# VH-VL binders against Probable Brix domain-containing ribosomal biogenesis protein: the designs that were tried, part 2

Target 1, 224 residues: Probable Brix domain-containing ribosomal biogenesis protein, of Pyrococcus abyssi (q9v200)
Amino acid sequence: MMLITTSHRPTRRTRSFGHDLERVFPNSLYMTRGKKTIQELLMEAYDRGYERLLIINVWKGNPLKMTFIKVHPDDWGYLGYLYLHGVKLQREMGFRGLNPIREDMPLVVTTAKRVGLDHLAFAQVFSELTTGKFVPRGDKSLLSIADKYNTDVLAVIERHPRGIVVNFYRLDVTKERAVGPLINVKIWIMEDGRRWDYKEAFGIKVKPRRKEGEAEEGARKDSH

## First folded at step 4 (VH-VL; framework fv_anetumab)

Design s10 (from a04 with light chain V100Y)
Fold by ESMFold2-Fast, scan of step 4:
Structure s10 (fold): chain C 224 residues (1-224), chain A 120 residues (1-120), chain B 111 residues (1-111)
Amino acid sequence: as target 1 above (224 residues)
Amino acid sequence: QVELVQSGAEVKKPGESLKISCKGSGYSFTDYWIGWVRQAPGKGLEWMGIIYPGDSDTRYSPSFQGQVTISADKSISTAYLQWSSLKASDTAMYYCARLSGELLDAFDIWGQGTLVTVSS
Amino acid sequence: DIALTQPASVSGSPGQSITISCTGTSSDVGGYDYVSWYQQHPGKAPKLMIYEVSNRPSGVSNRFSGSKSGNTASLTISGLQAEDEADYYCSSYTSSSTYYVFGGGTKLTVL
């Protein structure tokens, strides 16, 4: 699927995140950045048969940004960007030592059963960025979707109060819960002009508040 | 049985306000998106916008943003489409329709339509 | 607003098969499996015939089938009957700011 690396000077947490992604993106490889240029990474990805190059940028010890690049000898280019509130690593979700998925199988991208339009739009964007297969959820179970598309791995797009969450399932590891990593997206931008920002989404979904100044309310004062 | 029932036909003059309704029954109203679709006389279907009644998340087609207001009252399982000032070009059949799920995959249940005629 | 291209009309005789095309871009029909087809008889509300490219709702005849190749989706009606005479609209989710678009519609005449 993809070659995964970091910006220069990655933290331990950022390296762990790269390895976690290697375990949920089928036929993908996490590679140390070293002194490699973007051109050298693109050549390496092409030589290995990968369709994407993913670069994870760090900020204050945490993954800040995921940059997705289309790999092609004649037509490579930047596809889009995910800016993150944060991540939860597989080890923080109770999973260690998961094997990478080396066999060719699709990454299915779907949503939780109760999500909004922002989540649907992002599921499609995430499928484009990763070369995953977007599958509508409807009333289907994750297991039934996995069986239909002959896969063990699903990325599930879920609600979050101030963002969009991506959570990963490995049905060959457990059918009980997600294995992670959990990715909390605050902004996504595509090179074709599509974009989303959690602050804009929050504003339109929130009922208008009073325009009056601030007033302190004591407990049990209101006769309501 | 699952159904959407729309308010009756309206005859209005330019400049007047109007609010038409779409009442859902036979299903959990707050769990499905409701869309509004316009059809001008002898013309095709145009998507106007949708609302999720559970949290009032509302999205408009760019052609209708600022021209109409879509709202819902979940206590009475009713969605609304509203104009502050009608124009003759608003003359059309207006349908409400339920999306089959949260995934915008299809409109599976349709109201009977509300004919709005705007003339002097 | 019309984003998807359909032929204005198609015709066939009883018992024949016809196909109606619906052409978009990689940002709608080509990019997603969210193509639906609606049948509209004069004076009536539209009826869902196909969803998610090729799936039929309960109660829709198996004479109706859907498919997609690249940026073009197709509705095929086999064993044409007089009652199939209607307007047919495709629609798709779109990643553009419109979220959802309809085709211009196709009038099917059964001779």
Scores: ipSAE 0.008, ipTM 0.481, lowest interface PAE 11.9, mean pLDDT 84

Design s13 (from a04 with light chain Y34W)
Fold by ESMFold2-Fast, scan of step 4:
Structure s13 (fold): chain C 224 residues (1-224), chain A 120 residues (1-120), chain B 111 residues (1-111)
Amino acid sequence: as target 1 above (224 residues)
Amino acid sequence: QVELVQSGAEVKKPGESLKISCKGSGYSFTDYWIGWVRQAPGKGLEWMGIIYPGDSDTRYSPSFQGQVTISADKSISTAYLQWSSLKASDTAMYYCARLSGELLDAFDIWGQGTLVTVSS
Amino acid sequence: DIALTQPASVSGSPGQSITISCTGTSSDVGGYDWVSWYQQHPGKAPKLMIYEVSNRPSGVSNRFSGSKSGNTASLTISGLQAEDEADYYCSSYTSSSTYVVFGGGTKLTVL
């Protein structure tokens, strides 16, 4: 799926995040940045058969931005960017020593059961960025989706008061308890012009309107 | 104050049905797994199963699959353990406990226990 | 039926150190760093003493420590005190057929 690295001068936390992603993105490799240029990383990714290059940028010790680049010998280019409020590492969710995922399974991207249109749009965007398979949730369980698509790994797009959360499940490790990492996205931008900002979408409007049928199920409390 | 409060002791006859409860307070009930653990008199701890109240996903120990039903009512932050037909061998202390999936893979908060006595 | 093996009993004198083992397989204790230990006094609910192999919850004495080597986890109690006399249970995540499995328990007697 992808080659994962950091900007120059990564912190321990940022390196841990890269390793966490390697454990939930099938057929992916976390590689230390060192002195490698973007061009050298693209060549390495192509030689290894990866379709994406992911660069994790750090600011004040924490992952701030995820940059996704399309890998192709004649048509490589920047695809999009996720700007983060923060991340919660797999170790902070109680999971250590996870093995990388087998090469033959897809990453399924779906949503929590009761989410808004912004979450559905982001699930589609996230599947495009990662080359994952977007599957609408509906009333289906994660287990039934995993069985149908012959996968053990799902990225689930969840509600958050200040953004959109990506949470990862590995059904070969634990059934329906998230393993992480948990990614809290505040802004996403695609090179094709599509954009989203939590401030415009969630609660910075003068006299915010309450949404009829506002979903409370699946909403996270005190996890800010 | 985070706590789990269980229903009171029960005395039943073989063949009777029973449903005991475990009420959570002081935390987001739908965000944590609740487990049920049995302890027969003078014996060790046996986990029976767990439920995630947010979507009622339930997992049973193979030893208890089909013997009991675990359920939850998230509107009142209460989990349940139920028998359709009790046996004398069901005499035991039953604990509910919270399993932290986000940070801990451990039962960090325990109910006080419900003693179930089944005799003729 | 239990999957994890603990000694039925251990004993020690005040001030000594004692170790309780918990042995499983690569599908539970050996495969994951998700081992916890519980202390149970007579007539009381169990209390979490150790989680994730070696971490202590707030309020648990540093006389209690945990470790793991291969398929065996260990709970060590140093500076043994009379109040440590209790039953001790290990627990682990398991991938084979269940989510959680307990050990058979160990009765600690403080002489």
Scores: ipSAE 0.005, ipTM 0.436, lowest interface PAE 14.1, mean pLDDT 83

Design s14 (from a04 with light chain Y93W)
Fold by ESMFold2-Fast, scan of step 4:
Formats: structure tokens, sequence, C-alpha cells
Structure s14 (fold): chain C 224 residues (1-224), chain A 120 residues (1-120), chain B 111 residues (1-111)
């Protein structure tokens, strides 16, 4: 599926995240960045038959960014970006020692049941970025989807108090719960102009009550 | 039987407040999105917004953000659409509709509509 | 505000076939296989006729079929009957998912 690497001088957490993704993206490889240029990474990805190059960045301190690049000998280009609130590693979800997935297995991208329209739109975007297969959830179980598409791995777009999360299931490991990593998306931007921003989504999703209407609690808090 | 039942027709003057309702029955109300669709006299359908009653996650069409409030009371399986100050341009038929849990992309059950007339 | 493009009217005789088009952009009709069609008789609420471009809900006649090519979706009604006389609306999601967009509607007249 893809070659995965980091920006130059990655943190330990960023390297762990790259390894976690290698375990849930079929036919993918995490490669130490070292001194390699983007051109060298694209050549390596093409030589190995990968369709995507993923670069994991740490920007302005703690923010994480995932950059997806289309791999092609004559027409490579940037496809899109995910800016993250954060990630939860597989280790932090109780899983260690997971093996990479076999080559002929597809990555199915779906949603949790009865999610918002923003989650469905992102599921389609995530399938485009990864070359995964988007499958509408409806009322189907994850097991029935996995069986129909002959796969053990699903990326499930889920609700989160702060926006949109991606959670990964490995049905060859457990039928009951996600293995991770959990990716909490703050902003996504596609090079074709499509975009989504948690702050904008929050503004339309929740209309905050005016402070004047809450004068009682404010006065109580600040009273001396 | 699955159905959505809306409140009766309203005749109001500009500046008045109004809250209309849409009651679901025959299904798990908190598991399905409820949308609101406006239809001005002799005109087409306009998307207003949608709410997930289980957690009150609400999305508005840009045209209606700030003009109306969509809410729900899950204890009585009822969604609401309300105006703080009506305008003559709010005269329309208002439909509530359930987004299918099976389809996720289509409104499969529609209320009968609430006609709101605002005139001086 | 934002609307998909449909012809204002279409007409046919009983037994004929007619097609209604619905044209959008790559951010709605062209970008998703989530096009639905609704039938509305005068004074009545809309009724879902087609979902996911070409699927029919239980109870909808097989005379109704849907298709899509690029940015244009189509509703075809075969073997026209008097009861088919109604307004027809297409609908699609947008890439932002913050709203749903409807077509302007097409009035079908059966002679």
Amino acid sequence: as target 1 above (224 residues)
Amino acid sequence: QVELVQSGAEVKKPGESLKISCKGSGYSFTDYWIGWVRQAPGKGLEWMGIIYPGDSDTRYSPSFQGQVTISADKSISTAYLQWSSLKASDTAMYYCARLSGELLDAFDIWGQGTLVTVSS
Amino acid sequence: DIALTQPASVSGSPGQSITISCTGTSSDVGGYDYVSWYQQHPGKAPKLMIYEVSNRPSGVSNRFSGSKSGNTASLTISGLQAEDEADYYCSSWTSSSTYVVFGGGTKLTVL
C-alpha cells in the first residue's frame, strides 16, 4: 500500500506511531528517514510497488501532521494532509507484538454506525489518501463487512468529543475491540480544495450560550 | 409502525417567536438523525439542518445558521425547530425527516409537514 | 441557496419512458455515490424513490430506476402512469458534509 516515514529528526513517539501504522496498512513498510530526500523516498516507494508515500511530521512543538503523496514515476504529487490533535498508540490500547499484514489484503474504510455527515465525508477522504476501499456502514457489523471484502483490517471513522477519530480493527487479533492506533483529526485538507476544520465544525454543531445568560454562575464563582 | 408526527399549522405576525415539533415513534429515537427541510410556497426543497438526538450533535446549512435553532428532547422522542423573531420570509412548509440508519444518505421517513404563515 | 440543476418540467404520455437529469459538481453528485430521488404529490410530503444512485426502497415500483455518469445523475420512469404526475427532486451530499443539497425540482406532467 504505502511507504511510511517521518520528518528528519523524529521523536520516539513519532517513530512508534509510524511502526503502528505499518501494522494496520496492508503491504506497507515503515522506513527510517535518515538523510533521505523526498525524491529518494519516492524512488524507493516506486521500486517497491507502493502507491503512496506517507510522511509523519511534528510541527511547532507538539502538533502532528500526516502528509500523503501520490507515488508515480512521471506524475507524483501531494494529495492531502491530516493535522492531528493527537494519537493513542497500540501499546497504550493494550496491544504489542502485532505483525504486519499480508500483501493481498485490502484496507476497508468505514464508519461507526449512525455517525454525522462530517464523519462519512472523512471516511471517503481517508480511503482516497490511503487507497483503501470505502464501504458504507449502514447497520452492518464489522465482521460481516470484513467477510464480504475478504479482509482482516478495517479503519473505522468514529465520533469524538473534539471531532473525528480513526480507529483500527485487526480481526485476526481480536473480534471485539480496536487495536489502534487511534488518530484524532483536527483539520484535513486535500490538494483539490476540499477541507474540514474542527473549529468551524464546532461552531455550527454547538451554539454556545451567551455569557450574560450565565451571570448567576459567573458571579458565584468570582464572589469575594 | 415507524412515523414522524409534526405539530399543527401556525399563523404568526413578524417579530413573534415560534417553536414547532416533530415526534418520532416506532423506532429508537436517539439512534437516528432528524433533519429539517423548508419549502417556500411554490418553491423547491431547502436543507436547513440535522440533529442527532442521542448527543444533540447539530449541523446547520450555512443559509440557516443563526436564523433558527434545532433541538431535541430525547425523553419524549421529539425534535424542535424554533425562531426567536419571525419574518414574513419565513412563510413556508417545514418538514422533518429521518436519516435512514440503514442508508445514512437518504431521508426515508418524512413528517406530514407544518405550514407556518407569517404576515402582518 | 445552493441547488443541483434539474429541468423545470418534463412531460410524457401513458406507457412512455422519461428521464430527469440532475447535474452538480465533483464536490457533490460527481464526488459521491450518494444521490437520492424524492417524489412529491401536491399537498403531500416527499417520498423516497431512489437512494445511493440506483437502489429502490421496498415498495417502490421497478418502473423507477436511477443512474449516474460523471457529474450528472438521472431518474428514469418507464411505463408512465397517471399517478406518476408529481414533482421530482434529486439530492446529494457535499464534500464538507455540513449540508445536504437538493435539486431545483422537475414537474412531471402525464398527458
Scores: ipSAE 0.008, ipTM 0.492, lowest interface PAE 8.5, mean pLDDT 83

Design s15 (from a04 with light chain Y99W)
Fold by ESMFold2-Fast, scan of step 4:
Structure s15 (fold): chain C 224 residues (1-224), chain A 120 residues (1-120), chain B 111 residues (1-111)
Amino acid sequence: as target 1 above (224 residues)
Amino acid sequence: QVELVQSGAEVKKPGESLKISCKGSGYSFTDYWIGWVRQAPGKGLEWMGIIYPGDSDTRYSPSFQGQVTISADKSISTAYLQWSSLKASDTAMYYCARLSGELLDAFDIWGQGTLVTVSS
Amino acid sequence: DIALTQPASVSGSPGQSITISCTGTSSDVGGYDYVSWYQQHPGKAPKLMIYEVSNRPSGVSNRFSGSKSGNTASLTISGLQAEDEADYYCSSYTSSSTWVVFGGGTKLTVL
């Protein structure tokens, strides 16, 4: 699927996140960045048969941006970007030492049952970025989708008040809950011009500002 | 019984405002999307927009963005379609329909329709 | 183009089988198994006849069946009856900006 790495000088948390992704993206490898250039990473990814290069960018010590690049020897290019509120690592969700997934399994991308149109759009975008297969949820259980597509790994797009959440399920590990990592997306941008921002979509509430000339008693209708 | 009941027919003049309603009953109103579908006289079905009443997440077809407002009041299980200034070209039958919580594109329950006539 | 492509009209005699096509792209009909078909009699609201390409809601006759090949979905009505005379609309989930897209509709005439 993809070669995964970080920007230069990753934190321990960012390295852990890269390893977590390796455990839920089929046929993928986390590689220590070191001093490798993007060109060297693209050549390595192509040589290994990967279609994507994912670079996890660190900002103020946390994984804050995921950059997806199309891998091709003559026509590589940036595809899109996920800007994050944050992540929860597999270890923070109670899972340690997960084994890599079988090479022949597809990554299925679907949604939770109760989602908005933004979540459906992002599920499609996430499938394009990862080369996963987008499957609309409908009335199907996660298990029935997994059976139909001969996979144990699903990325499930879920609601969040401050963004969109990606939860990863490994049905070969547990059928009861997500294993992680949990990715909380606040902005996504595609190089083809499609974009989304949670502030525009969900309307962020801010503390009311005192109006100029407004008495403390208010104009009318004091509700406490 | 699961049903959607729409408000009665309206006859309006160009420039007037209008708000029509769609009341759901027999199911959890906040768990299903409600869509609005327009049908001009003798024409086909046009999707206008959709609302999720649980959080008022609302989306419009590009053709209707800015032309109408879709809203919902979950306390009375009612969705609304509103015009600030009607045009003669708004003359049509307007349907509300429930998009199944299990199906993203299937409108399984339809209102009876509200005929809106806009003439001088 | 906002609408899925359907023939404007189709006709058949009682007892015959007819098929109505619905053609889209890989971003709707071709990409997903979420195609619905609606029947509309004059002066009535549409009625869901088929969902998820080939499933029937309770109460819909098994004379109605749905299928899909590539970018084209089809509604087939076997043992055609006078009461089947109506307008038929296809609809699909879409990854494009509209989220739901309807076909232009097909008038079925029972001769």
Scores: ipSAE 0.008, ipTM 0.466, lowest interface PAE 11.3, mean pLDDT 84

Design s17 (from s04 with heavy chain G101D)
Fold by ESMFold2-Fast, scan of step 4:
Parts: structure tokens; C-alpha cells; sequence
Structure s17 (fold): chain C 224 residues (1-224), chain A 120 residues (1-120), chain B 111 residues (1-111)
């Protein structure tokens, strides 16, 4: 599915987040950034058969931004960005040493049963960014969806007062609850112009200083 | 057994302060939003604002921002609606109601209402 | 704040079906599947009848049904009974500067 890396000076927490994602994105690899350029990472991802490159950026020690890039030797491009309130690591949710996912499984993206159009839109966006399969929830149980699509791994888009949550389920680990990581998204932006901001979506009255300058930075490539 | 119980009727004069209450029981009080809804005599329902008692996060309708204060005390499972200076136009029935989810989808449990009469 | 548009009154005879409309915009009724309907008898608190456009809470008669098309939600009451006489309010989540918006209310008279 994807090559996962970080900005050049990741914190230990950011590295742990990259490894957590490796355990819930099928056919994916977390790779230490080192001195590698984006072009070098794109070529390595292509050579390994990955369709996406994910770069996790940090701000003040925490994962702040997830940048998704389409992998192609001649036609690579930025697809979109998730700006985060924060993440909860698998270890912070009580899970350590999860087994790798079998590479033949799809990532299914769905929603909680009680969600609005914003969550449905984000589920579609998240499936586009990851190359996952979007499946409408309806009345179905997660077990029913997993069985139909021959997978054990689901990304479930859930409600949150201050954003939209992505929570990961590994049904080969536990059928009782999510294993994580939990990703709390405050803003998402797609290169095609689609976007979402939790403050506007929830009808919150906000003073003029409602956004950080870093959330507005250029979308085309990492600045070093 | 899930219920919201509101304080009794109030008769006040313009300029007086007032604080009415809404006590939840039979559920996790800190896990649900509590809303306040006003109904003037012979008129429809107007929502005033909501509070999440777990962290006191509060949102007001633009019509009521600055006119009232909504608060909660999670230690006694009670939400409050407060006026610093009442006006005759505040005469109404006031309901508290529990939202079933974090995104304000439905008020599934309602208090019995508190009638507030403001007259000279 | 802006109220959703409902007819002021509607009437029907026992056994008949009636429908009450609730019209908003794409930022409320049209944009979200968070439309609810409340029944209020004189002197009583409102009671939730429908949530998320078409779902019934336990204890609510299947004679009550909800639907939505574009910016208009509808409450339909089939097999009308005398005890259905009440005021009915719709409500929706909104993405503008208000958090919740109510309809103006509809008085149902059972003839």
C-alpha cells in the first residue's frame, strides 16, 4: 500500500506512530528518513510496488501533519493533507507488539453507524489517500464488513467533539475494541480543492485567530 | 430511570439575578451534552446553548450569547442556566435536555421544565 | 436565529394520514442526516419521536415515520388518532454560526 516516513528530525513518538501505521496499513513499510530526498523515497516506493508515500511532519514534538503523495516515476504528485489535533499510539491504548498484517488483505475504510455527511466525505477522502476500500456502514457490523471483504483490518471514521477520529480495528487481535493508532483530524485538505475544518463543521463561534500559520504552509513538497 | 429533574418555578423582578438547575440521574452525566431550550408563552422552541459536563465545553446560540451563562458541576451531576440581570422578556418555560451524541443529533431525554416569570 | 420552515397548522380525521414538512438549507436539513422530530402536548415537555431523519426511539408507534428529500424533511403520521393532537417541531444540526436550529412548529388538530 504505502511507504511511510517522517520529516528529517522525528521525535521518538513520531517514529512510534509510523510503526503503528505500518501495523494497520496492509503491504506498507515504515522507513527511516535519514538524508533521503522526496525523489529518492518516491523511486524506492515505486521499485517496491507501493502506490503512496506518506510523510509524517512534526511540530513541537508531536505528529501534526500527514502528507499523502501519489507514487509514479513520471507523474508523482501531492494528493492531500491531514492536520492533526493529536494521536494516541497503540501502546497508549494497551497494545504492544502487534503481528504484521498479511499483505493480501485490503484496508477497508468505513464509518461508525451514527455519523453525518462530513464523516462520510472524510471516509471517502481517507480511502483515496490510502488506496483503501470505502464501504458504507449502514446497519452492518464491523465483523460482517470484514467477512464480506476478506479482511481483518478496518479504519473506522468516528465522531469527536473537536474533530474527526480515525480509529483502527484489527479483528485478528481483538473483536472487542479498536487497537489504534487513534488519529484526531482537525483539518483535511485535498489538492483538488476539497477541504474540511472542524471549527466550521461544528458551527463553533471562533475569534479571528483560529488557525496556525503552519496549517497554511505550501502543499507541494517538504521545506527543509 | 434515566431522567433530568429541573428546579422549581421562579417569580422575579427585572434586574434580579437567577440561577436554575437541571440534575441528571441514571446515566453517565459527563458523557452527554446538556442543552437548554427556551419556550416563550404561546411560542415555539428556541435552543439557547449546550454544555459538555465532562470538560465544561460550552456553545451558545447567537441570540443568547452574552445574555445567559451555562455551567455544570459534574460532582453533583447538575447543569445550570444563569442570568445576571433578568428582563421581562425572559419570561418563559426553560427546558434542559440531553443530547444522545456529541454532534447534537437529538434531544432524547427532557427535563419537566422550569417556568420563569419576570414582572414588576 | 433562523428557524426551519414548517406549516403553522395541519388537520386530519381519525384513521387518515397526514404529513408535516420541515424546510431548511444545505447547511442544515440538506447537509446532514441529523433531523429529529418532537411531539409536545399542552403543558408538557417535548418528546422525541424521530431522530436521524427516519429512526424511531423505542416506545414510539410505527405510525410515525420520517423522510428527507433535498432540503426538506417530512414527518408522516398514519392511522391518525385523537392522542396525536399536539404541536410538532423539527430540529436539525447546522454548520453555520448556530449549533442547533428548530422549526417554527406545527399544530396538529384531529377533527
Amino acid sequence: as target 1 above (224 residues)
Amino acid sequence: QVELVQSGAEVKKPGESLKISCKGSGYSFTSYWIGWVRQAPGKGLEWMGIIYPGDSDTYYSPSFQGQVTISADKSISTAYLQWSSLKASDTAMYYCARLSDELLDAFDIWGQGTLVTVSS
Amino acid sequence: DIALTQPASVSGSPGQSITISCTGTSSDVGGYDYVSWYQQHPGKAPKLMIYEVSNRPSGVSNRFSGSKSGNTASLTISGLQAEDEADYYCSSYTSDSTYVVFGGGTKLTVL
Scores: ipSAE 0.006, ipTM 0.430, lowest interface PAE 14.7, mean pLDDT 83

Design s18 (from s04 with heavy chain G101S)
Fold by ESMFold2-Fast, scan of step 4:
Structure s18 (fold): chain C 224 residues (1-224), chain A 120 residues (1-120), chain B 111 residues (1-111)
Amino acid sequence: as target 1 above (224 residues)
Amino acid sequence: QVELVQSGAEVKKPGESLKISCKGSGYSFTSYWIGWVRQAPGKGLEWMGIIYPGDSDTYYSPSFQGQVTISADKSISTAYLQWSSLKASDTAMYYCARLSSELLDAFDIWGQGTLVTVSS
Amino acid sequence: DIALTQPASVSGSPGQSITISCTGTSSDVGGYDYVSWYQQHPGKAPKLMIYEVSNRPSGVSNRFSGSKSGNTASLTISGLQAEDEADYYCSSYTSDSTYVVFGGGTKLTVL
């Protein structure tokens, strides 16, 4: 699927996030950035047969941005960007020592039941960025979708008060809940001009805090 | 401009084979489902099936399963609807339409239609 | 295939409002907010007028509105005009299906 790396000088947490993604993106590899240039990474991705290069940018030790690049020997280019509120690692969700998916299977992208247009639009965007397959959810169970598409891994787009959440399911690990990583997206931008921002979409406004008045007895005005 | 352009009208005899086409342009052809909708003369719309061009995954309406074949060639952004042996009852207008991944329930872009007439 | 019930015809006069119903079950119209409406003029391909019960695509007049109550969705056309004379089809997403089902269609006559 894709070659995954970080910006220069990643923290342990950011490296863990890269490895978590390697475990839910089929036929993908996390590679240490070191001093490699984008051109060198694109060459490596092409040589390995990957269609995407994902770069995880960091700020204050946490993943800030996911940059997706189309891999092609003569026509590579930036596809889009996910800006993050944050992530929850697989280990923070109770899952350690998961194996990467080496069997040839699709990444199915679907939504939670009863989501809005913003979530449907993002499911399409996420499928384009990852080369995953977008599948309508309707009233279907995740198990029925996984069986139909002969896969064990699903990315499920879910509602969140302050953004859009991507939860990853590994049905070969557990049928009860997501294994992670959990990605909370606050902004997405595509190079073709499509974009989304949770503040604009959800109309989030913080009411101004009323200033505490000055003590009434403190304001003496005498007439002389 | 996003559009679907279908092949021209066909006049056939019962028992003949036929393959009609639907070419997408102005969008990522492999990222959207393409559906086929039949409309018999003076009748309503009937769902025939859908295909995902990226991997040729196909679903048919029970009424059309085994009666037609839906396929796609992603290298030329074209979907196809095919009959091995036409019947007079296949006379109809055939539309292709894009089922938006962003609008799971709606066909947002339609082809102009291909009229198929089957008569002796 | 037709799973949704629409009246065969409806009529109105210019300037008036008309409503077209689309009735299904809890497994389609009643269970999901994925109802769309299409307008078809004679000899033309259908045009999407409403999606997800009440949303209008760019370029569709605000005279067209959609709503839903229980298992019945409705398309309302206000300020009826001669050019609104057409066939109207509803459709809905269904459980355990990757395709939509259509209603039987309603012929709108503007008298």
Scores: ipSAE 0.000, ipTM 0.416, lowest interface PAE 17.4, mean pLDDT 83

Design s19 (from s04 with heavy chain S100T D105G)
Fold by ESMFold2-Fast, scan of step 4:
Structure s19 (fold): chain C 224 residues (1-224), chain A 120 residues (1-120), chain B 111 residues (1-111)
Amino acid sequence: as target 1 above (224 residues)
Amino acid sequence: QVELVQSGAEVKKPGESLKISCKGSGYSFTSYWIGWVRQAPGKGLEWMGIIYPGDSDTYYSPSFQGQVTISADKSISTAYLQWSSLKASDTAMYYCARLTGELLGAFDIWGQGTLVTVSS
Amino acid sequence: DIALTQPASVSGSPGQSITISCTGTSSDVGGYDYVSWYQQHPGKAPKLMIYEVSNRPSGVSNRFSGSKSGNTASLTISGLQAEDEADYYCSSYTSDSTYVVFGGGTKLTVL
């Protein structure tokens, strides 16, 4: 599915997040960034048969932004971006040493049973970014969906007062709760022009912010 | 040692303004959300709101939206809770507390509380 | 007004075990493993006793344990001691209109 890496000089928390994603994205690999350029990472991803390159940017010691890039020898390009409120790691949810997902298993993206149109739109966007399959929830149980699509791994899009939560389930590990990581998304932007901001979704009219000074553009660390 | 230290007790009249403080020490203040929790005399705990001091991103409980302002000054590791016009019903103990995880953790460190009494 | 349901009071004798329940819905206690328990002695700030349903912070006695079944979380105190007499509050993450919801609180009396 994808090659996962970080911006240069990742924290231990960011590396842990990359490894967590490796355990819930089928046929995926976390790779240390080192001094590799985007072009070198794209070549590596293509050579390994991956369809996506995911770059995790950090700010204030936490993941700030997830950048998804389409991998193709002739037609690679940026697809979209998730700006995060925060992340809860699998270890923080009580799970360590999860086995990798088998390559024959799809990632199914679905929603909680009672969600709004914003959550349904994001489920579709998340499926496009990851190459997962969006499956409408309706009244179905997660087990019923997993059985129908022959998978043990589900990304479930859930409501949150300040954003949209992505929570990961591994039904081969436990049928009782999510294993994580938990991702809290505050803004998503697609290169095709689709976008969403939690403040606008909840009736807060926001002034468009300038992109200059963001962590992915070399913003300096603040004094603590 | 990790701690949150709050400002001292306040006695005010209805209509007066007030700003109370919560100073963090022993940890990276800009890396953790700070919440405010109210406890009216003889009553339970009520969630008021949360702030991320690094960028002053703030979320309010619907019950307290427009009633109070939460702010922070990261240069002195201090969060604030402010009223423009106090009411007798604002009489309560006010706690600040640090959130352990990324928006879904527990409050692991609590301030000692600031008692606010509003009476004529 | 969203609040998790706790019994108003529970009581026990030294050495016994007691359990305090905390009942919500599928959008809070039932939907997430982010249940916390707090102990509050008179005139003092709350103290975190349990987080993420069953985890204890460093320094909290193993006499305190947490569990969850469906929409109900439980705090169990074994080997009850006089010092355990306090108010106990549960809280949960919620996907509704508030980030956090607290229970109404339970007064534990050690007889």
Scores: ipSAE 0.000, ipTM 0.446, lowest interface PAE 14.5, mean pLDDT 84

